VHH binders against Cytoplasmic dynein intermediate light chain DYN3 (DYN3). Designs and how they scored, part 33

Target 1, 312 residues: Cytoplasmic dynein intermediate light chain DYN3 (DYN3), of Saccharomyces cerevisiae (q04949)
Amino acid sequence: MDNCNAWDKLLSQNESTINSTETATITAIIYSPSSKTLHQFINICFPEGSNSILDTTLINYATIGWTNDLKENYSVDVYTLIRNTDDALDLLKPFLQEHSSKVRWLILLDWTLNDQKLWLNELSYAFNKIKQLNDDNEFSVWCLNSGEILNLQRHTTVWQSVHIDFILQTLRSFCYFNDSSLFYICEDHTEEKREEAQRLKYQELLKHFCEDRDMKDHIEMVKRSEILIPKGCDSIGLIKTVDERFEPTEVKEQHFLARYMDFIPTIDKIREDRKTTSGIDLDKLYPLEVFKVNIQEELGKMFAKYRENSRI
Short names: E, the ipSAE of ESMFold2; O, the ipSAE of ESMFold2 at other seeds; V2, 0.75 times the mean of E and O plus 0.25 times the DockQ between their complexes.

## First folded at step 18 (VHH; framework vhh_6fv0_2)

Design p5 (from k2 with S31D; at its last look DockQ between E and O 0.82; V2 from the best seeds 0.81)
Fold by ESMFold2, look of step 18:
Structure p5 (fold): chain B 312 residues (1-312), chain A 121 residues (1-121)
Amino acid sequence: as target 1 above (312 residues)
Amino acid sequence: QVQLQESGGGLVQPGGSLRLSCAASGFTFSDNTMYWVRQAPEKGLEWVSTISGSGGYTYYKESVKGRFTVSRDNAKNTLYLQMNSLKPEDAAQYYCATRGNRYTGDEFEYRGQGTQVTVSS
C-alpha cells in the first residue's frame, strides 16, 4: 500500500544504490539560505556533488562517493534543504524519525545576503529544531563569501571592525556552547593558484568533518575572513582574545538577541522604511525567497515517480 | 599616530632564551589586543601570539606553545615576549602589532620595524 510520506518512497528508490557499494556510508544534510548559496558551497567545497541537481529544488537528495587521502572509500547520502519558511526543517521530520545513523549538519550562512542581523536567531531556531527532530547530530556552521567583510568596510562607512568582531565572537560563542564547528569560506579570485589551494583545503576540511577525523591542522582563529574552528578547539578565553569586553556566556540570553540585532548594520533596509523609522520589516531584511515552492506539489511529483516505477 | 618599537633581539644558541619588548604609543594601549608576528627571510608574516587588552587572555601558535610567553605591562605601555628553548626555526624578524578600526586586508596593519632573532650553533 502507498503511503502519504514521499520521503519513504524516495528512500526506497535509493536503497539499492547504498547496498551496492563497498564503502562506509555517511549521512549529511546541507541547510542553505538560498539556492545560490548552496550552488556556491557545492562548487567550492563539494565538487563531487556538481554532477547532481542538488541546488535546483527546495529539497533534494543524492548519493555521492569519494576517496580520502588514506585511500578509504566513502559513500555520502546528501540531503539538501533550502530555507523557504520557518517550518522548512519540519519537512525532514519523517526521514529523521526513522533514520538511526549520525547526521552531519552543514548549516550555511552567507555574508553577501545582508541578513547578518538575523543570523543568531536563525541559528538558534535551526539548532533547537534539529535537536528536537533528531538525537545523533554533528553540527557545523559554514559562513560563505567571508571575503565580503573587506568589501563592506571598503565600500561603506557603516561597517567597522567592531561589527565584524562582534559577529565573530557571537558565532564562536554560539558554536562553542552548541558543540559545533565554525568555518568561514573565503575565496581570493585575484590569483588562480591561491584560489585552487583554498578550494582543496575546504574540500579536505569537509571530508574530515564528515569522517570524524582530526582537523587541528586547519585551525585559523586570527585571520578574520578565514576563520576555521573545529568543534572542541575553541574556549571562552580564546574568544575573549578578540575583544575581552565581549562576554561569551551572554549569547544564549533572550536580551542578548535584541542587543545583537540592534547592533548589526543593515544597509539595504535603512532607506526603505515607508511607515515608521522605529520598526524593522523582516521581509525586507531577508532576501527575496527564490524557492517559494508548493511542498505538497513537489512531494506529489516524487510520489508519481514512485507509482510509475511500481507499475510492473 | 600609532608607534610601535621592538627591541631585545640578538644571537642565541639553540636551547637559549631571549626576551623581546615592544614600546607602544599614540593609542590607548590597554584597550587593544596585541600580537607578536615574525618573518623569516623570503617568507610571509607568521602569527606567533595574541594577548588581550588587560593581559588576561592569550593565544599561541602551536609550534611555540609552552616555550613562549606573551605578557604586557599597561602602566608602561609595553608588550613582552619571553622566548625559551629557542630552535633554529624560530629565527626571524619579530614584530609587535595591533589592528585598526577598519579591516583593510592586512590583519597586522600597525607594526614596528622589528627586532632580529638569530639562532645559531
Scores: ipSAE 0.795, ipTM 0.927, lowest interface PAE 0.8, mean pLDDT 80
Fold by ESMFold2 at other seeds, look of step 18:
Structure p5 (fold): chain B 312 residues (1-312), chain A 121 residues (1-121)
Amino acid sequence: as target 1 above (312 residues)
Amino acid sequence: QVQLQESGGGLVQPGGSLRLSCAASGFTFSDNTMYWVRQAPEKGLEWVSTISGSGGYTYYKESVKGRFTVSRDNAKNTLYLQMNSLKPEDAAQYYCATRGNRYTGDEFEYRGQGTQVTVSS
């Protein structure tokens, strides 16, 4: 890291200026399954107070500034989006067309939602859709509340290590073949000092990801609730060390999706609630009118923020 | 009943070599990924290496990669760790380990009594 800064200083001297360090600009998009998941993620990984300007029930935008441990300044344009329909990603199209730099995608999953059966299909759809919307993408998948893995095994007889490992190997394979990072976030609230240290760890992880820095020191492939695998650090062979009977190359096949969904434990009240919600009668005008009003209001707020920031 | 017994530890000079063995019984050895872990005095348990059930796939802690080689003989239900170019920081109690069907909060729930590796100058 110091070598990059030293080289930049040499080049600056050759341009005969005494300029201060310039601020680098990053675009990041957080795609969350719920407002609660989004709130937790921002609280853990972003600077204190970021929730007040990034939280949303649908879509939001704000600019976050930070300085990393190498004293480099960054201005991060952050979009937050809640997955409330199959077409939610289309709401970002106007903003992506106006901005053409590399986009960092932080695609959130949440172990507490009991929707693990849907994860592979949702990731496949999201990655495919994102590639249609933007050409220059840096992908990452962030699994929140991974401490729930222990609770599932303590409090049920249905969840076993084989299910946890199968999900892990599936996510690792998906991320490997789609050039994506995979990060598990496990928050420990037992001690104030440990809680603060974990937040600092995950804040540093986020900064390194957004800044395209070397993340070799962050790799964790063994502790089941604390998995950290930066893009390019995994392999078919490493994935098979978990359980070699799993075949990573099968993850992209259409028939694998059905097997994935069938293998993960069934009878999930949250899963049944999602089916019930999707079965709501759409002929009723009230849901459409409420949805239209909310979208227009949230987009209006975002456009105002975006235009004010862009003039600076 | 899972039983694991490590052996082959001892005292070596820096740069020396040791070969650890782990005799396993009470479970289907060839179906299970095996681990080597170690614990130095006043330190927590540290993962060292992983080997798949057939032995075809391995993974090493970066600080031991190129110096340590994990292997297994499934006909003998035995796990091995060949340790070359030993350094003082490798001194620890070494355990072979495996995981059960359920996570209890211990990533390496089943392990033996361990075997001591001491590296002296």
Scores: ipSAE 0.825, ipTM 0.937, lowest interface PAE 0.7, mean pLDDT 82
ESMFold2 (binder alone), look of step 18: mean pLDDT 86; pTM 0.864

Design p6 (from a1 with E109Q; at its last look DockQ between E and O 0.75; V2 from the best seeds 0.80)
Fold by ESMFold2 at other seeds, look of step 18:
Structure p6 (fold): chain B 312 residues (1-312), chain A 121 residues (1-121)
Amino acid sequence: as target 1 above (312 residues)
Amino acid sequence: QVQLQESGGGLVQPGGSLRLSCAASGFTFSSYTMYWVRQAPEKGLEWVSTISGSGGYTYYKESVKGRFTVSRDNAKNTLYLQMNSLKPEDAAQYYCATRGNRYTGDEFQYRGQGTQVTVSS
């Protein structure tokens, strides 16, 4: 509606506070397949001192602060949700109704969980559900432990480059059509300074994403384990450079989902692990098995933490 | 057996042009995405450009976009790189490359011996 330019806003505001530090508030929600994946993500991508986010309960809330490279201060309200049922996202509905600002979604995948066959279905469910729950969303997909790509091909004969490329082209297409960023997170633990430099890079990437800043300097589309594709930087043509036989527009179709699941290796191991660990029925496409949770008790804990942390 | 042979390198002045060629054999050339990569002295391999199997889709390193054009002639099993407005920073050994069926940690595991591009200052 009313889009005053930056100079008009500066002139119309209290100029006595121009050089004062201001704290902007950001809402971020992390949707993780497991507590372990969440711990790894926070340790790699979030600023030092973010340990309060690491609570391993089904739902958690914490507020963290950071200062970016432009000396701007941010207060980030972080909600975490561990996937345990196909209805887990509904637990966030009361919170989302209280907020009118944009929500930054960090949807986690993890190369080490051996569940790549399920990724497209789970992403489709999550994005559709989030769009039903909230109108103003900024999406990103974060694939942790992408160094596992090399291990899969070194240690098995089942995984080939065509499978890795097919997953990549599928994720790129999904993110392209859903206006989402796509980030592969790969740690190299061989040297302390190089490991720290990687974490600083990922922390700056996270800050730029949350702050709605330009991320063009972070694009990587060639190195398979280090893919970084900010929202708006991909295209159908770029996706097809990996393997032209892939049709990005087909990713939106339901029959593609069955083809995706049929092509990706590890079906028996994934089904056994998922049935044993989570109680999720892999035979259901949308939604996953319902996991019994005392919903009102968990929401009460979340709202109590929200009220406590917001007073700061 | 995959064979790639680069040619067309040489010495040029800044602002000049060169056209590199890469003859391919031992595989179905038209089915594979092809790459140009380069290596300056004392540096690692650097990706330059990508072209899909049909030639219909391309991708360029930002610093060469608008100056370099990758193309292919599938009837001749030949990959090309037209390099215009050359800069001293473009001086390197240039390789054409493709990927195999298994990822080994080397994104460009199949390469020729390369052709040298030197830009005089």
Scores: ipSAE 0.810, ipTM 0.934, lowest interface PAE 0.8, mean pLDDT 81
Fold by ESMFold2, look of step 18:
Structure p6 (fold): chain B 312 residues (1-312), chain A 121 residues (1-121)
Amino acid sequence: as target 1 above (312 residues)
Amino acid sequence: QVQLQESGGGLVQPGGSLRLSCAASGFTFSSYTMYWVRQAPEKGLEWVSTISGSGGYTYYKESVKGRFTVSRDNAKNTLYLQMNSLKPEDAAQYYCATRGNRYTGDEFQYRGQGTQVTVSS
């Protein structure tokens, strides 16, 4: 079922009328749980070389240009932010207050971080906070390293299909009710040609999202590690095809968060076992003072880059 | 333990119709989402349709939407695929499928032997 609404169709049509000799501007913000997740996302979805100007341990800014498959030129002002504290999003207030255009949010989750129990709470907080900070938002949730789904079941006994499906149906329901796209990113490194084709696919998906273009040709709702669901293309009925015992409307209820966290496998047991058997003490390798981020210094760098990369 | 047996395939002319059946046993059929998948020569398995345990929720591959109808009769433990307006590109070995308690990398790990659908050119 194609559940994209008439508003999405009008936005898609408008973007297709852009004159190819002009450069359109876009504001995008990547909100990542870690520097590693951010680095992987940029490497997969953004043009080559983007990591050198967008990677960060806290906050960064750069302007990236691209030309789409319709030969239209875009200038994308990209902000990158690492979720370090509960108020990390507040660091963007000065930049959001200066902008009056739509902001495209790329909110990252990562299957390898073993924090799936926290995902619903993190998404709920982020969406609520963003809506308080800015009025005109286009949301998307990007789940990186979804190939880990197989590894979780192959190499542990705590993860089963019912957990994978429950997370998927929860994320789909959350995105459906919050008018957000949901994308799983799965890399296959076994063949160089397939790896390049995947990168091109995800780059085109990112461009279509940022450019407000129709993404109906990119829908994937069956392959559990490769889910691609653009805003407006899901439904309560489609979500229930996974397991109809799941009730999507319950995701909006306050008490659902506790049930979600209770159902998802315990993270601490897996992490403690892996740290003990690694043979390298990670705490000694990364002393706290080495990984501390000077907020004022990073903000200073970002302000300097922002002023040098004018939007005019 | 899980047993799936497809039937109802055959040779039809373009624009014709076929009704595939899948007999299920060895599990609580009404509790499981069921799938139809197909495999054409020199191609991998291709998903065709999905139907929930009760039969109340369905999802179709875009190229078959409006032409194919998946249904189930839980009293008879039987899954059906009504295929109308058949095209040469629909010719394939058709399988009914379901999923197990663990993800193995195969989205359709439990399948029958299949039934062949041939569309004369």
Scores: ipSAE 0.821, ipTM 0.936, lowest interface PAE 0.8, mean pLDDT 82
ESMFold2 (binder alone), look of step 18: mean pLDDT 85; pTM 0.855

Design p7 (from a1 with Y57S Y103A; at its last look DockQ between E and O 0.83; V2 from the best seeds 0.69)
Fold by ESMFold2, look of step 18:
Structure p7 (fold): chain B 312 residues (1-312), chain A 121 residues (1-121)
Amino acid sequence: as target 1 above (312 residues)
Amino acid sequence: QVQLQESGGGLVQPGGSLRLSCAASGFTFSSYTMYWVRQAPEKGLEWVSTISGSGGSTYYKESVKGRFTVSRDNAKNTLYLQMNSLKPEDAAQYYCATRGNRATGDEFEYRGQGTQVTVSS
């Protein structure tokens, strides 16, 4: 069965109640390369305990409430989606077409997955697909585990500063031309107080992004593992301060993708030669589908959860 | 080896100006992005300004933007920081810096001994 009409009615009713309840409603979608990356992101950036209702192997939905530092109340409808197939984003189509409000996209990358070679192609596909699915989008790219940058350089001779900078300048250019924010998430587990302070910082960053608030106080463009660049805060000149030999406008060109992929080291091949192989299928640009999740089963779980919460 | 030597610091009244210089040797200066950083008593290093290898692109900490100007003369292997409208909060030891080819967690790995800027009350 298909409950698309019920979703349309729900979204319409939510808009009419905002002015009477003093609670604003936000729609956010987290698009993650893996369940592990999703779990880590939610644990770092969302209120305590959010994993229990947002974790998934394919698709999930939950409502998260919060109050910001201005004492304003928000109700955030969060969709979580794992990139299992080229068509994974299409699973959201019925839910997106039933409301007219802005959608905040949190597109995740993960420095520990050893897939940096694929990032530009995956972002290009995702942004293009999202623009086909919805007209009013607020984009952001979140690179988790950016502390791995130091490990890559310390444990191989293949990764050099020029590769790290090339990836950074490519991501910054892509986000600049697509009117997107770019955030590197780097956890410091050295001291418990510093770890908690970092989580609170990233939670406030998330809230400001979702609430369309000014984020100038959050900018970090110098520390390579801690990059924070809200949309509209970057420029061609600023990107070139990393390495002026990089030409940001070339990122828009179709032939750039091949140059990007050719330049990025293949760390898995090095690890494969030194230890037990983990393998990555480079002929496939997206995560492996070795044992595909049952799409109808996961959608059924999501609709059952929705019906229970909404009495529909 | 990489050598950086700062100069031009001194005592100045609030609202005054200073021009810092940094002499560079032991590397191809024009190929490297350069930084100005500063350190006040009991504080860590604070980034102030960035300039690309050719000098064509610059970036400033918000609190100094419009008051400080970074520049470089690649023929003289020299980096400059023109500091105008100085405030007591600008008082610090100032260093020029650059990053090595491998990330070590310190974006300002190579820096000189610094030059002291003091702003009198």
Scores: ipSAE 0.624, ipTM 0.863, lowest interface PAE 1.7, mean pLDDT 81
Fold by ESMFold2 at other seeds, look of step 18:
Structure p7 (fold): chain B 312 residues (1-312), chain A 121 residues (1-121)
Amino acid sequence: as target 1 above (312 residues)
Amino acid sequence: QVQLQESGGGLVQPGGSLRLSCAASGFTFSSYTMYWVRQAPEKGLEWVSTISGSGGSTYYKESVKGRFTVSRDNAKNTLYLQMNSLKPEDAAQYYCATRGNRATGDEFEYRGQGTQVTVSS
């Protein structure tokens, strides 16, 4: 058994805790549709050295640290959860009952999973469930791989600007009425300097979100693949500038969900044919490897990993 | 055939004002969100302002908010940009624009030839 990895990690964590002088603690929970989406999110948006978060299991816990641009030190307790069933959020109940502090929720969507029809329903369920599980929440929705918007429009006959805008206006309205931030994450791989600058921007955005700092300097409401709308920065009028025919208040109505799902395109043959080229499986709404895991075993592994990071 | 034609540019002193116009034809103008975008020499296209089809909702780049006012007259198929308190960094070729049904990598695909705004140093 490779007990050296766990022991080396424990000794490093204990030494850091002993030497801490000005460290604030943040609790963050990442709710991801897949392990692949989670890995991309961590690699793009989290500071260097966050590799401990990248466990591919259904539920995971890790502690990371960072220093912000004001030279303030933070210790971040990160919980990750892969969507397995509609009840997956209940797995967090024991951890939330032990914590009596604000929780920062990073709820991930992924443009490459071809599950956009389900987004509104999944967000509605997740937000309502989270509010039942914990009373002090800071919400954010992170749409990864938003560069796929251009590919969908360019390489299919079904996706049109009206569909992209309808999704955007729906997400903006949902986030507006639920006091949530909305961030599109688009990684440009064509130029190394631009890619690096994007990562630094997204890392700063993540830190500001987790630290409850002002994010007004990060607003982008025009470029379809690069949308960044912090909590409190949107409005009914601003949402309507995308397409005035959309009525943001209708998003709260019961019948809107069916209309939303009916309007969103499904995967077509040309997108399926390109799956082998991109390596993206657009038909998998819930990856099979996630459903094959034993949930109780994964929860046990997560608790063991938490104990490794503990001073006790 | 979508046609957009900008006018009203010119040379102005810092702190001065200009009013740009955009004549639109070949589409149902009142149904479309319209944009003002600009391009300085050796720079990419930069979004400036947005106005909804009816004119009821507007949005501005932060650096021009409070100084620029976008408006439209749907009876005349004309888009306007009132530019006050002009700064040297506002100097650019200004275009009115709208979006097509499909993205081609140019989110402001339909735009005119532009009108030049020059602000003396």
Scores: ipSAE 0.660, ipTM 0.878, lowest interface PAE 1.5, mean pLDDT 80
ESMFold2 (binder alone), look of step 18: mean pLDDT 83; pTM 0.838

Design p8 (from a1 with N101H; at its last fold request DockQ between E and O 0.79; V2 from the best seeds 0.81)
Fold by ESMFold2, look of step 18:
Structure p8 (fold): chain B 312 residues (1-312), chain A 121 residues (1-121)
Amino acid sequence: as target 1 above (312 residues)
Amino acid sequence: QVQLQESGGGLVQPGGSLRLSCAASGFTFSSYTMYWVRQAPEKGLEWVSTISGSGGYTYYKESVKGRFTVSRDNAKNTLYLQMNSLKPEDAAQYYCATRGHRYTGDEFEYRGQGTQVTVSS
């Protein structure tokens, strides 16, 4: 069967908006390393039922509505991008130049992908590119599957606490200097009651981030797999409590990237279900390419439809 | 082998003060971030305070900020917690703690026997 692409679905979905006296419109862009990571993120952090509306394809767009605990209605225009080439963000340039509202960026990382050596470079590129493309941004970094931290140390001898702490202090420093939130997402599947409570916690965190609400009650800086640090809540001194030999200001320096990559262990058998015979190629980015579509033409149609709806 | 020994607990009235001590041995004390944690009856461990290896950087649970002061003397391998303006909700078994070279899922893997703090009117 000839399957329609994600953009044909997206264009057909944008016809209806529920009118409300207090409906606020939010634009959110999720930048994910893989379709699996994106699907997991939606399942745990977005309102129940969102996965049936937001198909986890290469590029997607959907409008998701919710009502917060203050009875305020929100209409969230969610764009999803799966990193498949170095140029994915460039395709948003025409849309971002015409956009008149703040954009909330949800930059995903995933502890299970064995790509931790690449994280700083990927974040640096993405943040710098986004800042060049758009001025009014609210950044957040979401590290999925942080429970893998424990499994890395159980299944290999190469990962130690010092490596986990170094990654954490690097990410905290990067987010601190780039005015970004940092959230670790750790699923607990031991009981249905605990799983549901955890999902509600992360759903509320997502809503507060998107709605620009105060998140100081959600801070967690001590439990390594459950880190939650809203923008503005960290400091150089707090970062140094993890290990004071780490110098947060060095993360800004051009030469730090090489030190970061050198320090993270060479991974031969970190995940025995993947890459058991070879390590990660540290000199080459390994993007996940899911589909081949004419992205430029479909994004052009999407931007035209978005501009018309936003102006009217 | 890591050894931690807490002392200085006792009975105090609300608004009173106590100073806890923790003697450390079996590791390079000055290289390790140290923690104070506490446990009330039938409750889990609760983080209270963090202090860096040199003592230059600290972090406190919000409910104790301004009332508790963590400090260390690296020449004596001793960690301290000065607790002022004590409240009934501060009553607990207090432990000093540190972390090993491997993350085991227990954020406070190495801790002593604890010292009891009782706050009663």
Scores: ipSAE 0.820, ipTM 0.937, lowest interface PAE 0.7, mean pLDDT 80
Fold by ESMFold2 at other seeds, look of step 18:
Structure p8 (fold): chain B 312 residues (1-312), chain A 121 residues (1-121)
Amino acid sequence: as target 1 above (312 residues)
Amino acid sequence: QVQLQESGGGLVQPGGSLRLSCAASGFTFSSYTMYWVRQAPEKGLEWVSTISGSGGYTYYKESVKGRFTVSRDNAKNTLYLQMNSLKPEDAAQYYCATRGHRYTGDEFEYRGQGTQVTVSS
């Protein structure tokens, strides 16, 4: 009697069929600092309605279908995971052990969480851990809410252009040496027509990344809140055009991490300054999320969803 | 008191060349990344080229790469743009620019009055 592992059932869903001429399959994993960041990312970059089947407080899975501008059909097996502990990525281990195809990693950062001080360490840990879990990876880092850069400088005395540029040059160097794409996502909610055009732009960016298509037409290295740098399109020389005193090769050294964390402002210092001055836009900042989650309960919910999708 | 003054514009036939200059004062020129930007009539500002403070690192818009060369002389506080193989699409008001210590939403906050480049025959 073959009782079949629940993990085997979830992995077999990678072969979902769409009734069309030809369907290619893709595996993508979204690693998010919070449920809110995940919700915003899916709403902007994924087909309409994807939130209802991908949102989570810990881990989720769904198959998303789309058709690109070349009329090619894709079936994308999407895993979503919230970074609530240092070991969150280990929850994916059973799925990855029985999976041999390339995995596209969408590692999210969020300018509104006031955790920029932690970004380099968290990226270093995540990339290292992912390489231990899976051999064939396509990395990308997605910085959401980059429009917050302007608000931080307008409403505090601690954030200056030098901090923004230092973060950018650090992220570019990290991605350069780890063969990763780097994308800033800047939302504009002032007009419905502009919101739709923006969603179409970012949906096409996501599709090109997942489909391994040429992204040279998407490169943006000058506009601070709209940075778009596909893997392989950056260089040490290009990074140094921002501020040549920055040395990209130092990003790999452990002593750089301490200097990075010491240099970058934190929300607590920003919030102390705002008690002295009016900081209207800073009232929109979200604190770092600290959650306690029952892992067994969340895995149980995932297994129930898996059984519900079983063949009858 | 950042002051930038562009010069060297003019009328040129397609395929011709021009050299733009930008005189800088009121700041430590050699410490700042400099930019060339341009604006055609009824169009927004368009980035053209970037050069680091020492002049050792440059970046160009794809449509001008290989035709335009940005350079600087820090002893003279002067930025240059050598424009070769000019096309009608290059016609615009050209500005040299730099950035301040605070991001204001304008990537090219400090600019001069500009110099006009016209490509026609």
Scores: ipSAE 0.826, ipTM 0.937, lowest interface PAE 0.7, mean pLDDT 82
ESMFold2 (binder alone), look of step 18: mean pLDDT 84; pTM 0.856
ESMFold2, look of step 19: ipSAE 0.808; ipTM 0.932
ESMFold2 (binder alone), look of step 19: mean pLDDT 84; pTM 0.854
ESMFold2 at other seeds, look of step 19: ipSAE 0.807; ipTM 0.931
ESMFold2, look of step 20: ipSAE 0.817; ipTM 0.935
ESMFold2 (binder alone), look of step 20: mean pLDDT 85; pTM 0.857
ESMFold2 at other seeds, look of step 20: ipSAE 0.809; ipTM 0.934
ESMFold2, fold request of step 21: ipSAE 0.811, 0.800, 0.814; ipTM 0.935, 0.930, 0.933
ESMFold2 (binder alone), fold request of step 21: mean pLDDT 85, 85, 85; pTM 0.858, 0.858, 0.856
ESMFold2 at other seeds, fold request of step 21: ipSAE 0.807, 0.820, 0.805; ipTM 0.932, 0.936, 0.930

